# Designs tried in a protein design chat: VHH binders against DNA-(apurinic or apyrimidinic site) endonuclease (APE1L). Part 42

Target 1, 364 residues: DNA-(apurinic or apyrimidinic site) endonuclease (APE1L), of Arabidopsis thaliana (Mouse-ear cress) (q5xf07)
Amino acid sequence: MKRFFKPIEKENSPAAKKPCLSPEKRDGDGDGVEEEKNQNEPSKFMTWNANSFLLRVKNDWSQFSKFVSDFDPDVIAIQEVRMPAAGGKGKPKNHEELSDDTKVLREEKQILTRALSSPPFGNYGVWWSLADSKYAGTALLVKKCFKPRKVYFNLDKLASKHEPDGRVILAEFETFRLLNTYSPNNGWKDEENAFQRRRKWDKRIVEFLNKTSDKPLIWCGDLNVSHEEIDVSHPEFFATAKLNGYVPPNKEDCGQPGFTPSERGRFGATIKEGRLVDAYRYLHKEQEMESGFSWSGNPIGKYRGKRMRIDYFLVSEQLKDRIVSCKMHGRGIELEGFHGSDHCPVTLELSKPSSEMEQNQVSN
Key: E = the ipSAE of ESMFold2; O = the ipSAE of OpenDDE; V2 = 0.75 times the mean of E and O plus 0.25 times the DockQ between their complexes.

## First folded at step 24 (VHH; framework vhh_7d4b_2)

Design ee2 (from dd1 with G35N A50S; at its last look DockQ between E and O 0.01; V2 from the best seeds 0.00; counts 0 for: pae O 11.5 > 2, grease 27.4 > 24.2, placed apart)
Fold by ESMFold2, look of step 24:
Structure ee2 (fold): chain B 364 residues (1-364), chain A 118 residues (1-118)
Amino acid sequence: as target 1 above (364 residues)
Amino acid sequence: QVQLVESGGGVVQPGRSLRLSCAASGFTFSSYWMNWYRQAPGKQRELVASIDSSGGSTDYADSVKGRFTISRDNSKNTMYLQMNSLKPEDTAVYYCARDYYGWRFEYWGQGTQVTVSS
């Protein structure tokens, strides 16, 4: 088993900077001496399906870098990395490491490594969860001052095998878990058992939620499903969508992938079984046509203006009253705020937790 | 494992022709509409041509109608763009992409450069 933190090696280290400082002792505000200590846990999160991460680094990186600098997230969850895992050519596969098996792959790895070694990313540790080809894959970036206690790459923490498409990164912190997933797309037909594959994935998620209820969970990523009609821009369009006139034999499988009755029903059941809160929808009860969607159809063609919310922060009910903000950062129908992807970044901000250490902070 | 590989680009004089190819693998090619896009320096990526899954229906940008012809050979998992009467304004990187009724914005190819200059 090779689970470990392995930061991207940097040729040029940034200057010693402490963007996330622990509080130090200070005198009080006039009524006494106060000692303030904050928990060393992240509270600002971002998820983004970068489709693909390599292309964003090559073509759109200055835009995304500025966004990250401005928001200053503690955790960045990436989906659709689309880079192969190391371990080809007679070596055991290592799903946690970018391949450098060919000259092209070495150059591409170097492009990613250089980008992630530059501001604002130099202060983040990076974990990869990768497939054996330029397919799927996820990444998790965590500010070094918030290092997770453990990181897993499968929904079953005791499994000896890595999730083969790199769709899972599970980070355990002291008081909560963060799950970054890239759910498989349902598809239009049951070709290559696509419907079966999505149902098995959804079942595995429910099993995970049942086994890990001992700590609060933050589950984020591209979940490839819009829950309700309010979560799509054009419910009738998506409900009646077809691939070349094809109609699946089961009514519940009809419509847009990500908006079929079957997918929506399973998603609702999953949220209920896991006792989860949809953070965005908890804060935003009415449809927001300008900025209420995380995915946008191509501005050219029949999907112009057709948008879906398929990227989420789902949080344990215990965290409900700590939700300060959950925001889709894309606007309109021309991909503003999407930074070259067909998905925009989604952010979550939580208030500080209460703790016994805060209760005993000073003596009067 | 989906792969799209463009080829056939190059440097040509105005009025000449090029044929671009897009080799597809890792999916059922015949189930998808396919698109050609292009991106000139400093400009936004634009749709050039689109072809349905059987090759029976095609669409073109106004700027290329009558000069470009999109086609496909499902037995070879390959899409083509025949580019006749090339003009300097056709200079761009050309990309192939698969389509699902235009709903999923996927870019799978790495592009092939077409340069039209004297």
Scores: ipSAE 0.006, ipTM 0.421, lowest interface PAE 9.2, mean pLDDT 82
Fold by OpenDDE, look of step 24:
Structure ee2 (fold): chain B 364 residues (1-364), chain A 118 residues (1-118)
Amino acid sequence: as target 1 above (364 residues)
Amino acid sequence: QVQLVESGGGVVQPGRSLRLSCAASGFTFSSYWMNWYRQAPGKQRELVASIDSSGGSTDYADSVKGRFTISRDNSKNTMYLQMNSLKPEDTAVYYCARDYYGWRFEYWGQGTQVTVSS
């Protein structure tokens, strides 16, 4: 009796096609494009007086490259580049280009170019503001993804004008300006006009600040002034510093260049008038003896252990709430973290603009 | 003297591939970022692709991303652009350019014509 096992037809229950809820096109497409535009601005900054950029490339580049790689700044402001502008004898100078007018200068340019074309620097665009000789000069490195709208090389925002000695680079971004300066040192006796030069410079800075109040400013660089006693390691030493055979004409001009009462007073007035915030001092209210100074004296001689904070990030008051970090990366008295310079790098980190802060600036 | 010589351009049908080459001389090729630009008729020159000195980092215009590949052989002083899935809108003169401090200064080749047409 062959029991015909009827195969039970498994009724394939039709899998209910879940309706693909078509995502409602929220027409909110307008606000997203503005938010994306604001997200693509620099927020990490570094300033560093290199005391000859070429020397740093030749002697100290590996450690500096590592530092830059580790911190990953969006912008690097360099002071005291000490490379001459292009333009041979009898030719107009191009202060935005490194000289190659001699065999030696060509080689030096090649060394710099190679270094800046290599990681981590290869991702940066470079602007030069150079002197006519191996003196002063500044550079601005900006990551290629953060291309500035405009770059000027003077405080007057004139495209054709170059600041003497290459002391100024001004980059304009969408929501802020970045000013890199190598401020003239007030100097001692041997520069008869040094005091006047500095006073004139300070006045020009104030004028610039008053004219540029339409957009927030980040002002960085070697400003060659320590503002308060807390900004130097040895206030009495610097206040009473003298050059042999030189007596300043005024009591206000006595002391170490960069720490005279006159310089300090002008700097304080400039910050106040410009509505600027010292980012480092904003975060650091107390003196930090190990890492609170951007300049350190030579380990040998009179200035051993003498230190000054003379490299700054100054930001408009409007940006103060965005200050996340401001650090000096030098330590101690043996030039640790100075990368072969007598100045250490100073860094600034800003938070991303909150969507709420943009609404309040449009309403005022 | 810096010299850049493009080659490999031609006429191709849509969807086809083309490989461009740029031979570099007169400078230390391995020390520089290199770029491909293109200029279509009546349009401005635009960046197509960039490659760092080592070849480890690349960047592309959105219009070519996923279709084009930039590469380099530093031993041959040559940069390449592999162009896949070519479109009529890719029709342009393609230029090789050496980076000079990032944005403002470039050394340019003479260009090579790429035409994508049915």
Scores: ipSAE 0.006, ipTM 0.262, lowest interface PAE 11.5, mean pLDDT 87
ESMFold2 (binder alone), look of step 24: mean pLDDT 85; pTM 0.870

Design ee3 (from dd1 with T28K; at its last look DockQ between E and O 0.34; V2 from the best seeds 0.00; counts 0 for: pae E 7.8 > 2)
Fold by OpenDDE, look of step 24:
Structure ee3 (fold): chain B 364 residues (1-364), chain A 118 residues (1-118)
Amino acid sequence: as target 1 above (364 residues)
Amino acid sequence: QVQLVESGGGVVQPGRSLRLSCAASGFKFSSYWMGWYRQAPGKQRELVAAIDSSGGSTDYADSVKGRFTISRDNSKNTMYLQMNSLKPEDTAVYYCARDYYGWRFEYWGQGTQVTVSS
């Protein structure tokens, strides 16, 4: 029995002619209040070596989230993300994207993505600079209201180039640049060409600073160097530190990586040549034994009680008068305030530019 | 490549003893501080014992002090953890770790499960 589907006749409802109300030309002399786009730029910054960002999300995220909520940074610079870049075997790597090439990596990516999408982090844009493996890597979080003009992942400001191991993120804002770095550790003999690698890095930093002198710089991150004796808890211990059975070829390369005479000397020269100010040391002239270090050794073993300041905010001299605060948020020798890392967060707060200072920079 | 392989884990009753071993390869074992970590379910990984490159200096977490003994044989590239008077609270995966360039402990093995239960 062929059930005849009767076609339901589309009743042509008449198109009601909306009357063309002729908009009366009100000649309102709208004084265009040029809203001075007081382009609100970031003024609160945090840097933190996470020693695996995934581990912090899994084990320490509530405490860290509270810290971030309380401080409310405009920018968060992360080092030692330790997640691999996207791109499977035989495929080009995308060093700006977390890998999802395996089931495990997809799950890990989901955990990170979920955490960073939740308060307080949901208000931040995220940039990744990743290594090919679970090694090194950096991240930059910027509040969405402070969108950078440009972001680079190398010291040469090349859009297509990625820094090895994901060690660099450079964000350009209107009035300043922000550089996040995870500087290579000088290492010991077991790391092939570790000393040469670090020297090459330091040279590249100097070259970068010379090429970018047109705009003030905020340089932050784990720089893997303690500048002066005041920047370590035990100067003699670090100065005489050695790998058993190894003697460096140069006397200036002796001591704890991060505290060799050559590293300290190059760092000092870099700051001077770049006209940079160590924001923490600028405000804190004396050694603070409880809270003056960004890295702390494990509570057990060789480095018990040993501490170093190796995480920095360096700012161009032009910004020095804007420094309101610079703090290390770790305390003592039991990793209090380290949020599961061996590094504590370091924060920088800058004052808002006075309207008078903006006028003088445009006139010169 | 640095390799650390833990062994000797198992299931034991409270008050019993276990001896863990860590076989090291791919580096000059006698040049580095070594340590044992453990991770219990739902807890953070914690360092429980450390030993210097020569074996002349050792350090322990308070929770294991007097019960655990860390040692090493540099001729065999092997580190040991003698665990005596085991408690249920000692239940964890135990990991061998090497000092990383004088900064921190890194280079973890696969771990060995230790379960202390009645």
Scores: ipSAE 0.092, ipTM 0.587, lowest interface PAE 3.2, mean pLDDT 87
Fold by ESMFold2, look of step 24:
Structure ee3 (fold): chain B 364 residues (1-364), chain A 118 residues (1-118)
Amino acid sequence: as target 1 above (364 residues)
Amino acid sequence: QVQLVESGGGVVQPGRSLRLSCAASGFKFSSYWMGWYRQAPGKQRELVAAIDSSGGSTDYADSVKGRFTISRDNSKNTMYLQMNSLKPEDTAVYYCARDYYGWRFEYWGQGTQVTVSS
């Protein structure tokens, strides 16, 4: 049965990466091997709003699986899982487990579970943060050799709390924290509390960032906002966008959800107050019309060719010299590299901490 | 809570018709553009038809123009898609969605399967 432990590589390339397996951690009598702290922590990250993750597994999984195999991320942050949490009416909710309350949900859970047990995903641990319905939700996949110290499902770091709609996973590693969020969409009008919900969310993020911590942060996900004009393909189109002619009473709430003056101003203030670096924009000072956006409008209709950057890696300033790359993997206006979603994957690669810092100091 | 529930899908022979319905609840239906989208296995989601809040303006994908008709009844919070002269190429899961702008599928249903085969 050893053939099940032997990965089958379809590539002609001899450069297959070694799988990250659970290490045998045992001090031998007098062997003295030190395990470097930096070599035991993630350095390659991916975030993706899969919109929806269930649909990607059903319809587009081979594309995404190949991308993951090629990039070989240590951490995968997913938004828009769109699966309900286990439990419900008359039973305890478990926001960390996929529902199997009906025959259909049980079958869909099996589909997701089998996909994540198959290569390349079998060597990842999975955390779910789920809503009460097929709406929103997040997931975090971490290679098993990099198990985080703690995982929270809220911004308050409470062991038994989950954010509404499953919008937060916070993973604490030895030397840094990783925050995966799916920010609520601002909406076009303050109906159903949309504008107030977004403002409350943005304020809670600032409160989280202001809490004392001895560890730098990597904050990623679909943040549902484009910071500046360089972050959208058509600034005038988005700034003047209206839902069926509706004009909000406050000018600062006008325009495309994710590009209103109010959202952009709050986002800029959040980045400054959190002392965060926008990793993509730090590396890419000029607009890239082919690959500079993480969300693309439908190729049919008024949004053809209209694109926004709303998926980010924001990192503490302490980490800026470790940024090796930050890439958006979609291109053009026909959803190339989106793997069936309206968002493309975004990746971040960090250098190893102490070794890379020493090399940078010598070259200055 | 916003809900969109599609119905009316099924298996039919080429040249026949189906009528899809989308029952909406949890929001002011008459204030929003609505749309029908579809996705075949291994293909991207595509807009099929869209209708403004009053029903006065409609838009269609070229592949369905003249065969499909979108409509809405704001008194019943329901949107419809009449699909005539169905072809095998129309085989897909059909989704009802709020927010036509092609911005994002944040509010959409679980879909209804339409299969056209001989």
Scores: ipSAE 0.025, ipTM 0.539, lowest interface PAE 7.8, mean pLDDT 82
ESMFold2 (binder alone), look of step 24: mean pLDDT 85; pTM 0.874

Design ee4 (from dd1 with G35N A50S Y101E; at its last look DockQ between E and O 0.26; V2 from the best seeds 0.00; counts 0 for: pae E 6.6 > 2)
Fold by ESMFold2, look of step 24:
Structure ee4 (fold): chain B 364 residues (1-364), chain A 118 residues (1-118)
Amino acid sequence: as target 1 above (364 residues)
Amino acid sequence: QVQLVESGGGVVQPGRSLRLSCAASGFTFSSYWMNWYRQAPGKQRELVASIDSSGGSTDYADSVKGRFTISRDNSKNTMYLQMNSLKPEDTAVYYCARDYEGWRFEYWGQGTQVTVSS
């Protein structure tokens, strides 16, 4: 079972190699020695907070599978897996493997295993970053024909270190890094230091960005923050939101989690310091009320029609001219395109680098 | 550790009643809205009923309005769904969920199967 969920294996079957051989349009792009492989790094990405991935596999899988088949992503970044890590009964946890410690967990692991062995997912290697309970957790699926150099489960780029709650997967490719995160929700009150925990997380992200500037970055995931008023459907509603009338002691912490002045200010500073481009907003300068949000409130109650953009692709400025598309795949206020989650998939497409252009940048 | 456990599902004939329970632990139950959701095979998840933190305000999906009643007992950390006049269309797995005034689908129970047939 653990073989299936983290298979970094060589695949020699023609079916496993077809996706990498399909781009016949690029014949001769290398214009070099024939010994060079026709190797493409990932250029089509999807991020999705599945809330929860287990439930989506149980209840909504056929529609999501069709979406993945149609888009044909090279990388799928998942948040809110909601499966516990392996280990227990005095044994050390293995945060990279699904638990089978009980009959129920074993059955759920089998459900995920069968789903991920079925088309279109059989062509992907899977990395898990899991919590100790059915909470949070992330996954990264990468087509088997692509070869990350390294995968880390922390912001410090240390082997064997694992971020709490499985909130980080960092994949290192030859020319760029991909970071998949599930940022902690700020919460409504500073109970159990929730605001302090979010500030600490945001600070650690900035530290990571400063330490990893040697390669371009693609940072995606549920970042649990809407940057500006254009990123929410109802700015005044979210700015004045309260939990049962509760008012935090500091004004900058007031409002909807993910839309407080403090969170928005820190996010803006993070983007600036990391020299990042918000790919969606770069391409879409005006608000798109039908499809410009990645999260939607419940269709019943006071959050009906209240929507936020909190799922992102943030890319290094060096990648700016390669952005072909960045799309939110949810529409309207009835959860169309959400595939059972309260978040919709977000996709990014990058153009392929030119072989001549890349060589000139390196050799010049 | 947040935990939600549904119970009370089963197989029942049309027109009969069932009462579902959701036992909550690991959080301040009285601080949260609670929801019942259901999902039938091949259909999208449907919000069935919501109840505010005190039990003073409730909402229902049109498909169950007048037949289902959501309630809670904050002293026992338990939410209930009384389902009367059950129809075959009510067949689904029912989930309880913790939420903040309808803002997020934050935590879910394991689900309890309700089957209306025979």
Scores: ipSAE 0.029, ipTM 0.507, lowest interface PAE 6.6, mean pLDDT 83
Fold by OpenDDE, look of step 24:
Formats: C-alpha cells, structure tokens, sequence
Structure ee4 (fold): chain B 364 residues (1-364), chain A 118 residues (1-118)
C-alpha cells in the first residue's frame, strides 16, 4: 500500500515591507577623542626552566600557580618543556603543537591543556616551540591583553622555520622584542660535537643581535653559562671540574660546562657586542649566597651546595633605566622556591615608558 | 659500553636487613661518583645515597640516614648499599646510577626490587 505523502504547500507569508526610516543626518560633531591607544605593553616578566613542564603540572602545580598569582607576570618564558611536537610516524612535525599521536601523549596533552586553561593561566596565550621528542623545548605565555604582533620560532625571523630542539621563541611587540631561549649546554665528551654546537649557537646569537638592533630586546631564559666568578657558589670547584679520562682539546674549554673560560668569554663578548645589560647584575653588584643563583645542585651527592646563575634577563642598554627589579626566587641549597625544578624562577619588572621618552624617539 | 647491574633485592620483613650490589663495567669505575636511587610505586625517583670516587665521602637522604650505608670496592668495580632496619616505606625499585652533573644521569641499571612487608 503506497502511502502517498501529500506535499505540504509552503504558504508564501507576505514579505512585510520594512519601512525605510530615513536616516536623520544628525550632524554630531564627533570630537574624535583620539583614544590615545596607550598600547599597554608587558612590563612584568618571568623566566623558568621547568625541567619537564608536565612533571611540574603533575607534582608542583599548586605551589607554582600560587607563585604566578602572587607575582602576576605579563609574560612567562618556560624552558625544558620536554614534550614532543605533533606529527605521527612518517608525517611532518608541527613544532608549535603538542603531540597527541599516542594515547599516552593525548592524555599528557590534556593534562597540560587543562592546567593552562585554569586560573591564573587561563588569561594567557600559549606558544610552543617543541623538539621531536621529550627533549628541550620552550613555551611562551603572554597575557591575552598583550598580544604580540609577531611570533617567530627561530633566530632568522623566518616564517615557518623552527629552531632545532625548540630552543627559540621570539615575540615582537610594538616597542621591543622578547627572546626566550634554551641555550645548548656545552656538555662533556659524551655529547657529540657539543662544543661545536655551542660555538655555532653563540655565533648565531651574535648575528641575530646585529640584525635586530632596530628595536630594544629583552632576552631571557636558561642560557647555560655563568658569566663571572661571582655567578657561581664555588668558583674553584667549577673552574677545575673535569670528567675523568677526558681532556678537552683546548685549555679554554676546561672546567664545568657552563663555566669554561671559552663560554664565559663568548658570553661577555656577546653582551658587549649586543649592547645588552644583565638586569640582575645591574641591580645586584655583590654576591648573594642565599638567593644569587638560579640553578642548584642536588642536595645529595657531588653537587651538594653547588649553585650557578645560568638563567638571565638581558635587556638592551636603552631599557636599563626602566629596570625596577630583577629577582631570583630560589633560596638556599634545599631547593626552596624551585617548585620541583633544579632551576628557580627569575623575574624582571620594568617601569612604564615615560610619555616624554616616546616623544623623543619619534622625533629622531 | 657502560653497564650497571643491580642485585640483592628481595622480600623482607620490617626491621630486617638487605645488602644491594651494583656491578659496573665499560668505564673507569674509580673515576666517578656513584649513586643509589629508588622509586616507589606512584612516586618519583629519589636519590637515596651518594659516594665519591674514592669512597671517602658519602651522603644520604634524611629518610635513610643512620639506617643505610653506601660503600664501594673499586678493585671489584662494585658499589654496595647496606640497608638496615628496613621499613615498609623503603619498598621500591632500587637503581644504581653513575654521576654526571648532579641532576643528569647518563647511565642507570635495570633496578632491583626491594619489598618490605609483614
């Protein structure tokens, strides 16, 4: 029995003629209040080597979240994220996205995403620069109200190019650039070409600084170098540190990685050539044994009590007068304030640009 | 190739003792600080004890201090952990590790299980 579905006739409801209300020409003299786009830029910064960002989220997140809430940074630079880039086997890697290629990685991504979506972190945009494996990697968190104009993931400012191991995030703002780096460790003999890798890195940094002199720079991160003897707790220990059975090819490469004469010399030269100011050392001329170091050795064993300053805020000389504070938030030798890492957070606070200084830069 | 092989683990009652051994090969054992780590279920790996290259200096976690003794015999390329007055909280996989940079360890053994239960 073929039930004939009668087509329900669509009643043509009449198009009600919307009356053309004639726009009365209100000659409102809109005094264009030029909203002085006082483009509020970031002024509070934090850098932190997390030594695995996922582990910090799992084990230390409440304490770290409180710290971030209390300080309220505009920008958070993270090093040693140690999460792999997206892209399964045989597929191109996306170094700007956390992997979800396996069940485990999906779960881990969810944990991180949830943590970063919750207060106080929910107000930040997040950029990732990741390695192919759970190695190195960096992240940049910027409050959403301070959206950068451009973000790059390499020192060459090339779109779509990613720095190996996720070691670079470069954010460009209106009046300055922010560079987050995880510098390669100079390493010992067991790291293939570690010395050459570091030298090449240092050279590339210098080249970058020379090419980007048109705008002030804030350079932060784990730079894996202590500049001067005052920047380590035990200068003699670090200067004479050696791996037994290994002699470096050059005398200037002797000592603890991060404290060799060659590394220190290149770092000093880089700061000078780039016209950079070490913000912490600018404010703190004397050694602070309790709070003057960003890295601490394990409380047990060979490196007990051994500490280094290897996390920095370096700012262009043009910004030096704006430095209000620069602090390392770790204390002592028991990892107080390290939030589960072997590095403590380092913070920088800059004063707001005086209205008078903006006028003089536009007139020159 | 660097190798570290732990042995001596087992199941013991509280208050008993165990002695762990770590046999090292593939490197100059007497040139390195050596460490014992442990990892309990659902917990992070923690440093338990450290010993310098000569055996003249030792260091311990507070949780094991006075109960555990780390030692080494460089002539045998072997490190030891004497564990006395064992507690249920000492239940973990114990790992031998060669020292590198305090927080980085290049070489780990496979671990040996220690279970302390009544």
Amino acid sequence: as target 1 above (364 residues)
Amino acid sequence: QVQLVESGGGVVQPGRSLRLSCAASGFTFSSYWMNWYRQAPGKQRELVASIDSSGGSTDYADSVKGRFTISRDNSKNTMYLQMNSLKPEDTAVYYCARDYEGWRFEYWGQGTQVTVSS
Scores: ipSAE 0.373, ipTM 0.752, lowest interface PAE 1.3, mean pLDDT 88
ESMFold2 (binder alone), look of step 24: mean pLDDT 86; pTM 0.872

